VH-VL binders against o27280. Designs and how they scored, part 269

Target 1, 266 residues: o27280
Amino acid sequence: MDSMNVPEVLEIKRIVEESESVKTFIFSWDFRREVRPGQFVMVWDFRDEKPMSVSLIDPVRSEIGISIRRVGEFTDRVHGLSEGDLLGIRGPYGRGFELMGRDILLVGGGIGMAPLAALADEATARGMRVDALVAARTADELLFLDRLEAAGVNISTCTDDGSCGFKGFAHERLLTLEENHDMAAVCGPEPMMFQVMRILDERDVPAQLSLERYMKCAVGICGQCCLDDTGFRVCAEGPVFWSQELSRVREFGRYRRDPAGRRVPW
Below, E stands for the ipSAE of ESMFold2; O stands for the ipSAE of OpenDDE; V2 stands for 0.75 times the mean of E and O plus 0.25 times the DockQ between their complexes.

## First folded at step 11 (VH-VL)

Design Kb4 (framework fv_marstacimab; at its last look DockQ between E and O 0.60; V2 from the best seeds 0.00; counts 0 for: pae E 2.8 > 2)
Fold by OpenDDE, look of step 11:
Structure Kb4 (fold): chain C 266 residues (1-266), chain A 118 residues (1-118), chain B 112 residues (1-112)
Amino acid sequence: as target 1 above (266 residues)
Amino acid sequence: EVQLLESGGGLVQPGGSLRLSCAASGFTFRSYSMSWVRQAPGKGLEWVSAISGSGGRTYYADSVKGRFTISRDNSKNTLYLQMNSLRAEDTAVYYCARHNWYGSFDYWGQGTMVTVSS
Amino acid sequence: QSVLTQPPSVSGAPGQRVTISCTGSSSNIGAGYDVHWYQQLPGTAPKLLIYENTNRPSGVPDRFSGSKSGTSASLAITGLQAEDEADYYCQSYDSSLSGSKVFGGGTKLTVL
């Protein structure tokens, strides 16, 4: 068995309060185990295990960050933890984002900004120009704004209620922004990603999108994260897909399967 | 450093033609939409034309539509404005300007003077 | 005849606060399109001063500020300095003019 599949028990070094519902947990990381933006890890609280995106990759400090939104019993328990407490981490898994060109567009919604924040750090470190459209329901749910700004990212905000930035959805705001990018990376609610992808395709901007599906094994065995028709396993062939790949996925932007395998509309 | 350098301006008779060029450097030219903006002597700024990064989309002010053609050669990092059927009211300094992400013009050339006179 | 209306001139003494208005309509500023501002010093090309209603590019002093409300926008300059003497233009997008970018008529700012 590959050592990467054995959870490593790690101490929480720091906890960053990103918002009322989102916390970033910082861990020491041995970078002999490479991790890329867009990849995920399995987080184990010794009772249950969930996939989480890596939101911080810092080889200088030898740290990674995992941003977790409070949405259920597992995340409730994790959010109750303190610095010094322990979690099990295995991974990383999946296909991460690829960077190309000089100018990159990031479009993120809610917790979807987590992997994009990590990508932003890498892109800016490479000297790329990064524009980020950050969307949320309300101003209080906008994530990583200070961090992105400090990295030199140009930010445009969008909120459903207009409490900050553009009032409306991310795809609506995108239509009002210029086409100044070699590639785009997108992560957020799937309906948002679907609309954003269409716009980017019309603009001939190569786009990568990160999908979320129910995952169990994270190693492409159990099939729980398998996409209809294509047979793509989000944990193995994804979670990052090119727009051309997703164009072949019938369920994209329309529905997902729950833990019981039932279709659940978005 | 971003640089835009206009050329091709000069004196032309009414009904004549002129082709302006803008040489761009210091950025990924193909990734940016570009515009021409003109300013008549002692007057304000007037947007003339715009072209998308790929060149697939062009836009014109009503005042120049049908007479002016904007184009670009991304292999040469050059923006062009073909001006036909020139009129006295087309007399102006013509600026090349880069679009930023938000739709504003973040970089401008120094301009080239076009004079239409008999 | 400009789509966006600006006062032709404003003046102020050094240290004072001046405001330049930019009045649009329901097809541009009122439609939710952003307003940008440019400064043009005598004999020079325009320079971006404010973008997206309120944001300052690098190098622009914080004594310059922008705002937008309804169908109008405003540029405010506090602590007026002699070097601020210039022409100022607002710019936006108008959906009724076949998708045109539009400028205000410009405002000449004189520092007394």
Scores: ipSAE 0.524, ipTM 0.823, lowest interface PAE 1.0, mean pLDDT 94
Fold by ESMFold2, look of step 11:
Structure Kb4 (fold): chain C 266 residues (1-266), chain A 118 residues (1-118), chain B 112 residues (1-112)
Amino acid sequence: as target 1 above (266 residues)
Amino acid sequence: EVQLLESGGGLVQPGGSLRLSCAASGFTFRSYSMSWVRQAPGKGLEWVSAISGSGGRTYYADSVKGRFTISRDNSKNTLYLQMNSLRAEDTAVYYCARHNWYGSFDYWGQGTMVTVSS
Amino acid sequence: QSVLTQPPSVSGAPGQRVTISCTGSSSNIGAGYDVHWYQQLPGTAPKLLIYENTNRPSGVPDRFSGSKSGTSASLAITGLQAEDEADYYCQSYDSSLSGSKVFGGGTKLTVL
């Protein structure tokens, strides 16, 4: 049987409090089931199931980590769990990031830093130079700074309120930084990703962007994760897309869909 | 250990030409933007020209635009500055400098002197 | 008439604190571009002293510190030593000058 379509019930081995609103839940993992930065898992709390990005991939300790932001009833329930409690996990799913060249730029907003932290670990392990622009609304919401520093990543921060680093949006800060990268990886609020993508395209920097859309099946059959215009399924052809793929998608950066499929503004 | 070594300076008459070179070692040369920065005797630092890591983008101060050409050969780890139509005002020590991501010059050569005089 | 304005000289006795200002405009420091500082000892090439407003490269003593506010930046030197006698330059980026790197005019520090 294909275990990818049935949740495996796993014990929470450790919980790391990344911020007041973000926790990383760590599980033992058999890496015969390969996991790549940028892939996601479906997390099941025995009542509901939501897609979450993998933020830690540690084959040495046989561990994965899933970072979850508290934003609603499901995530409130999961944040209430303790070490030793159980969650269902199915996956991984989707297309992960591809590394190329020697010099990579990471641009992450809020919880979008989660898959990028995993990518940073892989990139630095390969001997790449990694520069990361880490964005949030406030200093307290900047994620993974100590982990990135320990991995040898060069960090620049920005916050909407100016409490840490550059005061302003990620794309505004990006304009003030050097253009010396072979590729970029971007994840965060879709309006931020759209603006960052435009700058990277103008600079001729190949970029991969990780999208989040409503998902039910996670294997591409239900159609709930489809993008307008293209028919791309975020769970199958994404969640990581190249910028040139997204340039053909009218909805990117313009609107999102609720669980009923209705268009709503970002 | 990062090293930058300039050469090619000397005495030249107004209207003449010189080509400066900067040999780089101790880092992945192609990954870094590079600049030429000059300093006239007894005066401050003046940025002259910059080139991206790939060599695809070049930038010039207005005072040298059209007369100087920056280039690089990433297979030889060498930065160049071709200086044409030299003027007395171009007399300076010329430094080779490496950029970091934040836009500072984190490593400098010792400089090469260019004197433009009759 | 440098784009970034520094006092032409400052002085202090050994052990004292001195501050060197760097004043820009809305097209450089005021636009959010970082300020970097360099020390140039007589007869030598400049050396990076502070980058990204406040950060010290490895090997730079913590008695050197930088700050930035509004359209201006400052370099502070505490515990002044004879070896600190040098020229000091601030540097930033100016979007109005063909996107160029810009230096302050330099400040000669004299240790009395």
Scores: ipSAE 0.423, ipTM 0.729, lowest interface PAE 2.8, mean pLDDT 88
ESMFold2 (binder alone), look of step 11: mean pLDDT 93; pTM 0.943

Design Sb1 (framework fv_cemiplimab; at its last look DockQ between E and O 0.01; V2 from the best seeds 0.00; counts 0 for: pae E 17.8 > 2, placed apart)
Fold by OpenDDE, look of step 11:
Structure Sb1 (fold): chain C 266 residues (1-266), chain A 119 residues (1-119), chain B 107 residues (1-107)
Amino acid sequence: as target 1 above (266 residues)
Amino acid sequence: EVQLLESGGVLVQPGGSLRLSCAASGFTFSDYAMTWVRQAPGKGLEWVSGISGSGDYTYFADSVKGRFTISRDNSKNTLYLQMNSLKGEDTAVYYCAKRSWYEGYFDYWGQGTLVTVSS
Amino acid sequence: DIQMTQSPSSLSASVGDSITITCRASQSISTWLNWYQQKPGKAPNLLIYAASSLQSGVPSRFSGSGSGTDFTLTIRTLQPEDFATYYCQQSYSTPYTFGPGTVVDFR
C-alpha cells in the first residue's frame, strides 16, 4: 500500500457520459483504503491537480467513480482522455457524510449530485428511505436520475427553465414539499445550499452540507481553503459540515476566496 | 529524442497473415497509448488500431475488426500489429504513432512499413 | 463513428498567398481536432492540436480555428516548403478518424 499522500497512477476503466459537460471516470480501487461518500480525492493529470468528489463507491466491483464537470483547462484535458488512459489519484481526504435515522433527504444542484449519488447508494443499501431533490439549470444537466431511480430513490426534479419538473430553484421546490426527514444532505451551488439550509433549519431537520473552496494541499497545511473567522479548513474539517457549523461561517453563501486569495462574491 | 521504427512489411497473398513491429525509444513507452495508421498507395490516412499504455485496452477500426490484433511488450518497448485474413484493400504503408496523453493527437510517427497484399 | 470531410480536395496557390482549408465533423467534437501535414514519401507531421494550438516547432504562419463541427486551417504567406497534403483528425472518440486530405500545390 502506497502512502495516502502519494498519487497512485491508475487507468481509467470506464467513462460514463452523464451529461454534455459531466463525465464519470471509473477506476479500480483497493478498498483496504476506505472511502466514504462526501470525501474527495485529488486528481492529477501530470500537469495540474484538482480536488474531486467521489460519486461512485462499489466494493463489489472494487471500483470508484469520479464525476468531473468540464469547466476549465484541467477538466478540458481530463475530458479528452479515453478508457485506458492514466490519471494520478491520491486520497481520499476530508470528512464525509454521516447517515442517521430512517429517512434521508438529498438536495443536489448540478455536479453537487456527485457525492450525493454515492451517499444515496449507501443509504439505500442500509435500508433507508431516500428522497432526492435534483436540481439543474436545464433538463439535460440533471445528473444521475436513472441511477438514483434504479437504487429506489424517490426523485423530485427542479430546473431553472422548467424543462423538467418544478420550474424554479431547489429551495423553492423544497418549500412545496411538506415531508420531514430524519436528516438531509446538501451539495450544489453555495447560494442554493444557503437557502436550502435555512429552510431545513426552520423545519428542525438536521442537515449536512458539502462546501467547495479553492484547495491545494488537501491535508490542512496550506490554508488556502480556510474559511474566514472560524478557521475551518474545508479539506480537513470538511468538506461536509453540519448546518450548525456553517451557521458560524460568515462567508457561507456570501463569498469565497479565489486562487489569489481575493474575496469573490457569489 | 523520440524514435519509432516499423518493420515487417512484405508481400503476402490474400488470406495470409503478417505481424508488424514498431520499436520505440526516447520516451517512457509504457506511459503512452500507441496507434497504427495506414495509408493505401495514393490515398489518405486511415486510423487502424490503438492500444493503451498498459495494453489492457485495445481499439480498432471497423475495417479491421476481427482480423487484426494489437499488442505491446513494454519490457521491449515494442508495439505489434497482427494481421490475419489479409485482403487486397489492406495494402498500405503502416505507420506507428505515439498518442499524446490529453489532446489525443499523434505527435510522433515512424517512417512506415509497406504491406502489399497481392496474388 | 464520426465522419470527417475536408474542402477543397485540392487547391493551387502562389508563394505569398494565404490559403484556408476546412474540415467538418459529422457530429460535434468540441475542439478535439488536429491537423497534420504530409509531404510526398514522408510520414505525417503534427501542425495543430486542440483545434487552434500550434505544435512546437511549427511556423506561426500556420493557424487553426473552429469548434463543434466546423474547423479551418489557415496558412498565411505560403512558402515553397508548404507544398503538401493536409489532414484533419478527430480525437474526440474512438475510432479516431481522418479527413480525406487536401492537396496543396503551387500554381
Scores: ipSAE 0.019, ipTM 0.579, lowest interface PAE 7.0, mean pLDDT 93
Fold by ESMFold2, look of step 11:
Structure Sb1 (fold): chain C 266 residues (1-266), chain A 119 residues (1-119), chain B 107 residues (1-107)
Amino acid sequence: as target 1 above (266 residues)
Amino acid sequence: EVQLLESGGVLVQPGGSLRLSCAASGFTFSDYAMTWVRQAPGKGLEWVSGISGSGDYTYFADSVKGRFTISRDNSKNTLYLQMNSLKGEDTAVYYCAKRSWYEGYFDYWGQGTLVTVSS
Amino acid sequence: DIQMTQSPSSLSASVGDSITITCRASQSISTWLNWYQQKPGKAPNLLIYAASSLQSGVPSRFSGSGSGTDFTLTIRTLQPEDFATYYCQQSYSTPYTFGPGTVVDFR
């Protein structure tokens, strides 16, 4: 219905501090509006509106969780909120992950683990074998480890500084992992996703990658989330893309765009 | 209003070929996996084949693997089933169905098209 | 392949009765079990997904329960329109197998 394009004001039911820089905000949710792992919502703080990935999908408790990293003025304001405070939510939007086969590899960097944690819950509920490579700059930023372990996910970690697990980048750790998965799902910093995609493509592992771009409308009208040379709109054709779709995208992994559409380096 | 409309079911001889179509409307077709399910006269439901939203991944029941192919044209909102080397046991009403993202159920079904394989 | 069985194969009931249909999977499918209703000459319709979740627009007299290998569909206060065949179906892994069906006849 048209109500999906207007923010619904929801009360913050619970806040989970996932790390010093990441909080998960949990809301009651009417699951007549289905939510799939990899979809996003627009979060409105009554001043500005930003896309955020859903990290928890819990139909039993009628809850969703939205994980937000503190990176600027909007997220600073949201991190200052308490349980009982209000946020506007519209959505969900976008194309989520598709599960296939029996063995899935998740590769997540930083906040990119948020949609992958939701996917892990769905995959384990289906009885799939789930391996996760969880990457961060430092050990304290490795997200959702306890949740993934409790779900029966086989976890490998890497940190840039070596404070936990493999010292190095996710793609370097990936070279030491098994090549026998039926599919992979990848979300994190775009340079990491580019390198991981190249390795998975060489191994013939079908991969889906979740992109972030600047969004304004979230329904595909304004063109602010378009990818160069393809016309793909991240809010409509994505945010989840197959690796073959992304192999045709000139900008992927090479540069990003600011809100004014200017190319900026990583 | 979600609609799925199958077409192409006819009488064919054993060993023949036939292509079924399913026209979809009322939802964003490319976002959803699609499925063919068949039902022989007087019998239960049998899952036949499935295809991902992009069309990149396909799945088949053992009874039809190697003989049937599934495809979709997302620009035309149309699902296809190409049936080759048809046998009498392929006689059935063929339904197309939309697969949900979450929990994998088939939430919308067409009314079916009858395929009869006989001399 | 995951084999699905249903019990009973058929039953007769009167309007106002409560009935229960059982479905069993040959291996654990967690809660990935769906129920469909099919009336003669018509396509199936989804009733229940994820073992116990009621599809939008389905009357509350329908309910589902179970997990693992054993599942039930319950219809309370049976209505004339509930004369139909009921199928369970696992969505755990391909091939997505259906049960053989349970025919509910008006007595």
Scores: ipSAE 0.000, ipTM 0.399, lowest interface PAE 17.8, mean pLDDT 84
ESMFold2 (binder alone), look of step 11: mean pLDDT 92; pTM 0.934

Design Sb2 (framework fv_cemiplimab; at its last look DockQ between E and O 0.01; V2 from the best seeds 0.00; counts 0 for: pae E 5.8 > 2, placed apart)
Fold by OpenDDE, look of step 11:
Structure Sb2 (fold): chain C 266 residues (1-266), chain A 119 residues (1-119), chain B 107 residues (1-107)
Amino acid sequence: as target 1 above (266 residues)
Amino acid sequence: EVQLLESGGVLVQPGGSLRLSCAASGFTFSDYAMTWVRQAPGKGLEWVSGISGSGDYTYFADSVKGRFTISRDNSKNTLYLQMNSLKGEDTAVYYCAKRSYYEGYFDYWGQGTLVTVSS
Amino acid sequence: DIQMTQSPSSLSASVGDSITITCRASQSISTWLNWYQQKPGKAPNLLIYAASSLQSGVPSRFSGSGSGTDFTLTIRTLQPEDFATYYCQQSYRTPYTFGPGTVVDFR
């Protein structure tokens, strides 16, 4: 009922410890406001505001989950919150994932699994076959494995140190998988996504990739999340892009802009 | 074993003030939201107030808003209810209750403490 | 605020009977509905949470159902210890609210 652009102050119903550095915060949600996997919300702790992907969408229980990795001052404060505490949530924003076909491949790295976990739930609920390649630096950083398994997802894991599954990077593991899929959804470190996209293109698998950029307004006005050359706004035209769209984005997999607008290499 | 023990319920005059306490044990107190629920003699249950695990956020029923304050000392595993400007309709048994993680039900209750507001 | 109602306000039954109590919310609360039992002079005890989940230690003759706005508590094969007052409570949003209660008495 409220304006999409006005933060709703919501009580934290539950905090799920996903890993040492990742927590999922669960909120009651009025699904008259639709939300799709791949979309993001702006989380406001009454001091600062940051974009976060929705990792859980449960219309049955009328709740959503937002998974947040502890990486800075804002997330440190949020991770210090308890059950019953409040956060401001506005959105959702951006373009989410589209599901098509019968078989879908999910490739996620680290916190990038957050939107993919939500997508997995939708896909499995629709009766799709879902394969997920879950990547992390170490075994203890692999996210949502139990949740994905419970949903009937076929999981492959890879870790940088080999502590779980394939020792190596996601694109390396992907090369060892022979199965074809109708579509793929990818989210994680941009260098990972870049390599994965190349492989999927070679295999003629339609792929959608979720980009992460510094976002300020979330409504396509400030331009902070604009991609060079194309003018794509990650908050408006994305964050989910098709591989064909990203092929036009020169900076993809190479660099990003920091909050000051400076080019920072990946 | 989870235990909740209320105290502080006494006879007080209208307009007076009273502070209730609830001593908690048997669980990680700071992880859970706590609540006060009251029951007037011969009446039903009424949610009065809630407080987040951290204590940073508090919630009140309209009937007590502006008069009651809820707080907690996590180092002492104690919940408090400061009641000011008491009225006759505040006469009730006041229960301390633990809110469950996530589901929001009250899985453990104290025995209650009787507050009587009368001249 | 979400208003809760119950029906009936009271009922009389005999040992061995099956009874049903209904609870209604003024708006959809999904499955965020809990049931409590209270005996005279005692604190309430949780029976059912999340509309249909049985609390640990509660006899299986108790069951809950419903979603959205309409909920039911069913007691099969009523036992002598089941004569009490039953309350529903929504935990969807603060302020939390209770139903007015249903008194279950001996016939």
Scores: ipSAE 0.033, ipTM 0.675, lowest interface PAE 2.6, mean pLDDT 93
Fold by ESMFold2, look of step 11:
Structure Sb2 (fold): chain C 266 residues (1-266), chain A 119 residues (1-119), chain B 107 residues (1-107)
Amino acid sequence: as target 1 above (266 residues)
Amino acid sequence: EVQLLESGGVLVQPGGSLRLSCAASGFTFSDYAMTWVRQAPGKGLEWVSGISGSGDYTYFADSVKGRFTISRDNSKNTLYLQMNSLKGEDTAVYYCAKRSYYEGYFDYWGQGTLVTVSS
Amino acid sequence: DIQMTQSPSSLSASVGDSITITCRASQSISTWLNWYQQKPGKAPNLLIYAASSLQSGVPSRFSGSGSGTDFTLTIRTLQPEDFATYYCQQSYRTPYTFGPGTVVDFR
């Protein structure tokens, strides 16, 4: 069994309804298996298995939380489960966020706030000052606001439709916010992350990004990884990357892939 | 092909002023932060000043704050360093350098222009 | 300001040798450390970025390692064109400070 990574079957301890489309499933967890913000798990519903971000890391209660957006057949089935039902969990996998300095900025879009909520808990527990820009299409999709407030995070919001906070995109709201931070952590749709990174570069703020396309690659399962110019596999170092590593992640900010795998412009 | 060409280095007296220019080509100038790095004769490299791609954010080493200003004209692909209240310690070769997108290292350098401050 | 130091200040080596240059930051900079090579009368050239990533066109005999405060540049199988001055530089936060340099001379 030394080389086998088999899902552990865990009972759903609690379910938190974060929004109409997002639920957080909470499990008991033995923290001898360490979990870092930005790492992910593979969730198995006894039919299919999908990568999901860890959004809650609570060593005091011995709990982890996994936030899942309802977007298709697998997630519909998982959203239909109740407390006491079972899920298989493999992990954690991937490279998590590294905290540096005293002041951190979090920029999250949609479900991308999930790993950042876990990071916010870690940062505030270390005594860091945490500012968060929480973005979504509508007010109903803004995630984790109460939890972030309880942790002492200074929250700014934006929504595409203006139903809460600033009306517009995350990068537009960012232009109006305080400009000095020791680092930033960014997670969300890649177009948002590209625009946010342009501003952070202007402000000389080093940043870490969580790239969803690399979650499956960080387990080593998919063929979407490529060697960079230095000759090592990019997926072995994700899903979280420092901005200094973006030249090693050749697809970031340049194009997306259609269902056939073909490169297409943003 | 990225090219950076500095100009304006001359002999000046202490307390004098001088403006250096750096003409850039071969890349989208307005997308990249630009930097001045200097090297006194026989000495190591010293970062002097930087400016964001838009020009909205500027940064200075303590040794030059209040005396130097940095600017750019993105329509002319040109970086400037205005040097006032010059001291003997400012004698150096001044390099123009392009900062990498996101990563903060200097991937392309000009060949430098010599500024000599002496009485 | 983040202070950078280098060791040694100078070293002598022969073609074919393996050499190591060390760099230390006064505070953690994670992997935001770059290495430059400078030959007499010329501008510096980037060799390594992000502590360990080779710049395009740099021979694989160059390698970098480290994170936090302690970093190394290694040149395996030293070639005649490698005799130069080497600088480390932090790019985490302005001012982007350089180390004092290490001169690598022919023995």
Scores: ipSAE 0.148, ipTM 0.680, lowest interface PAE 5.8, mean pLDDT 86
ESMFold2 (binder alone), look of step 11: mean pLDDT 93; pTM 0.941

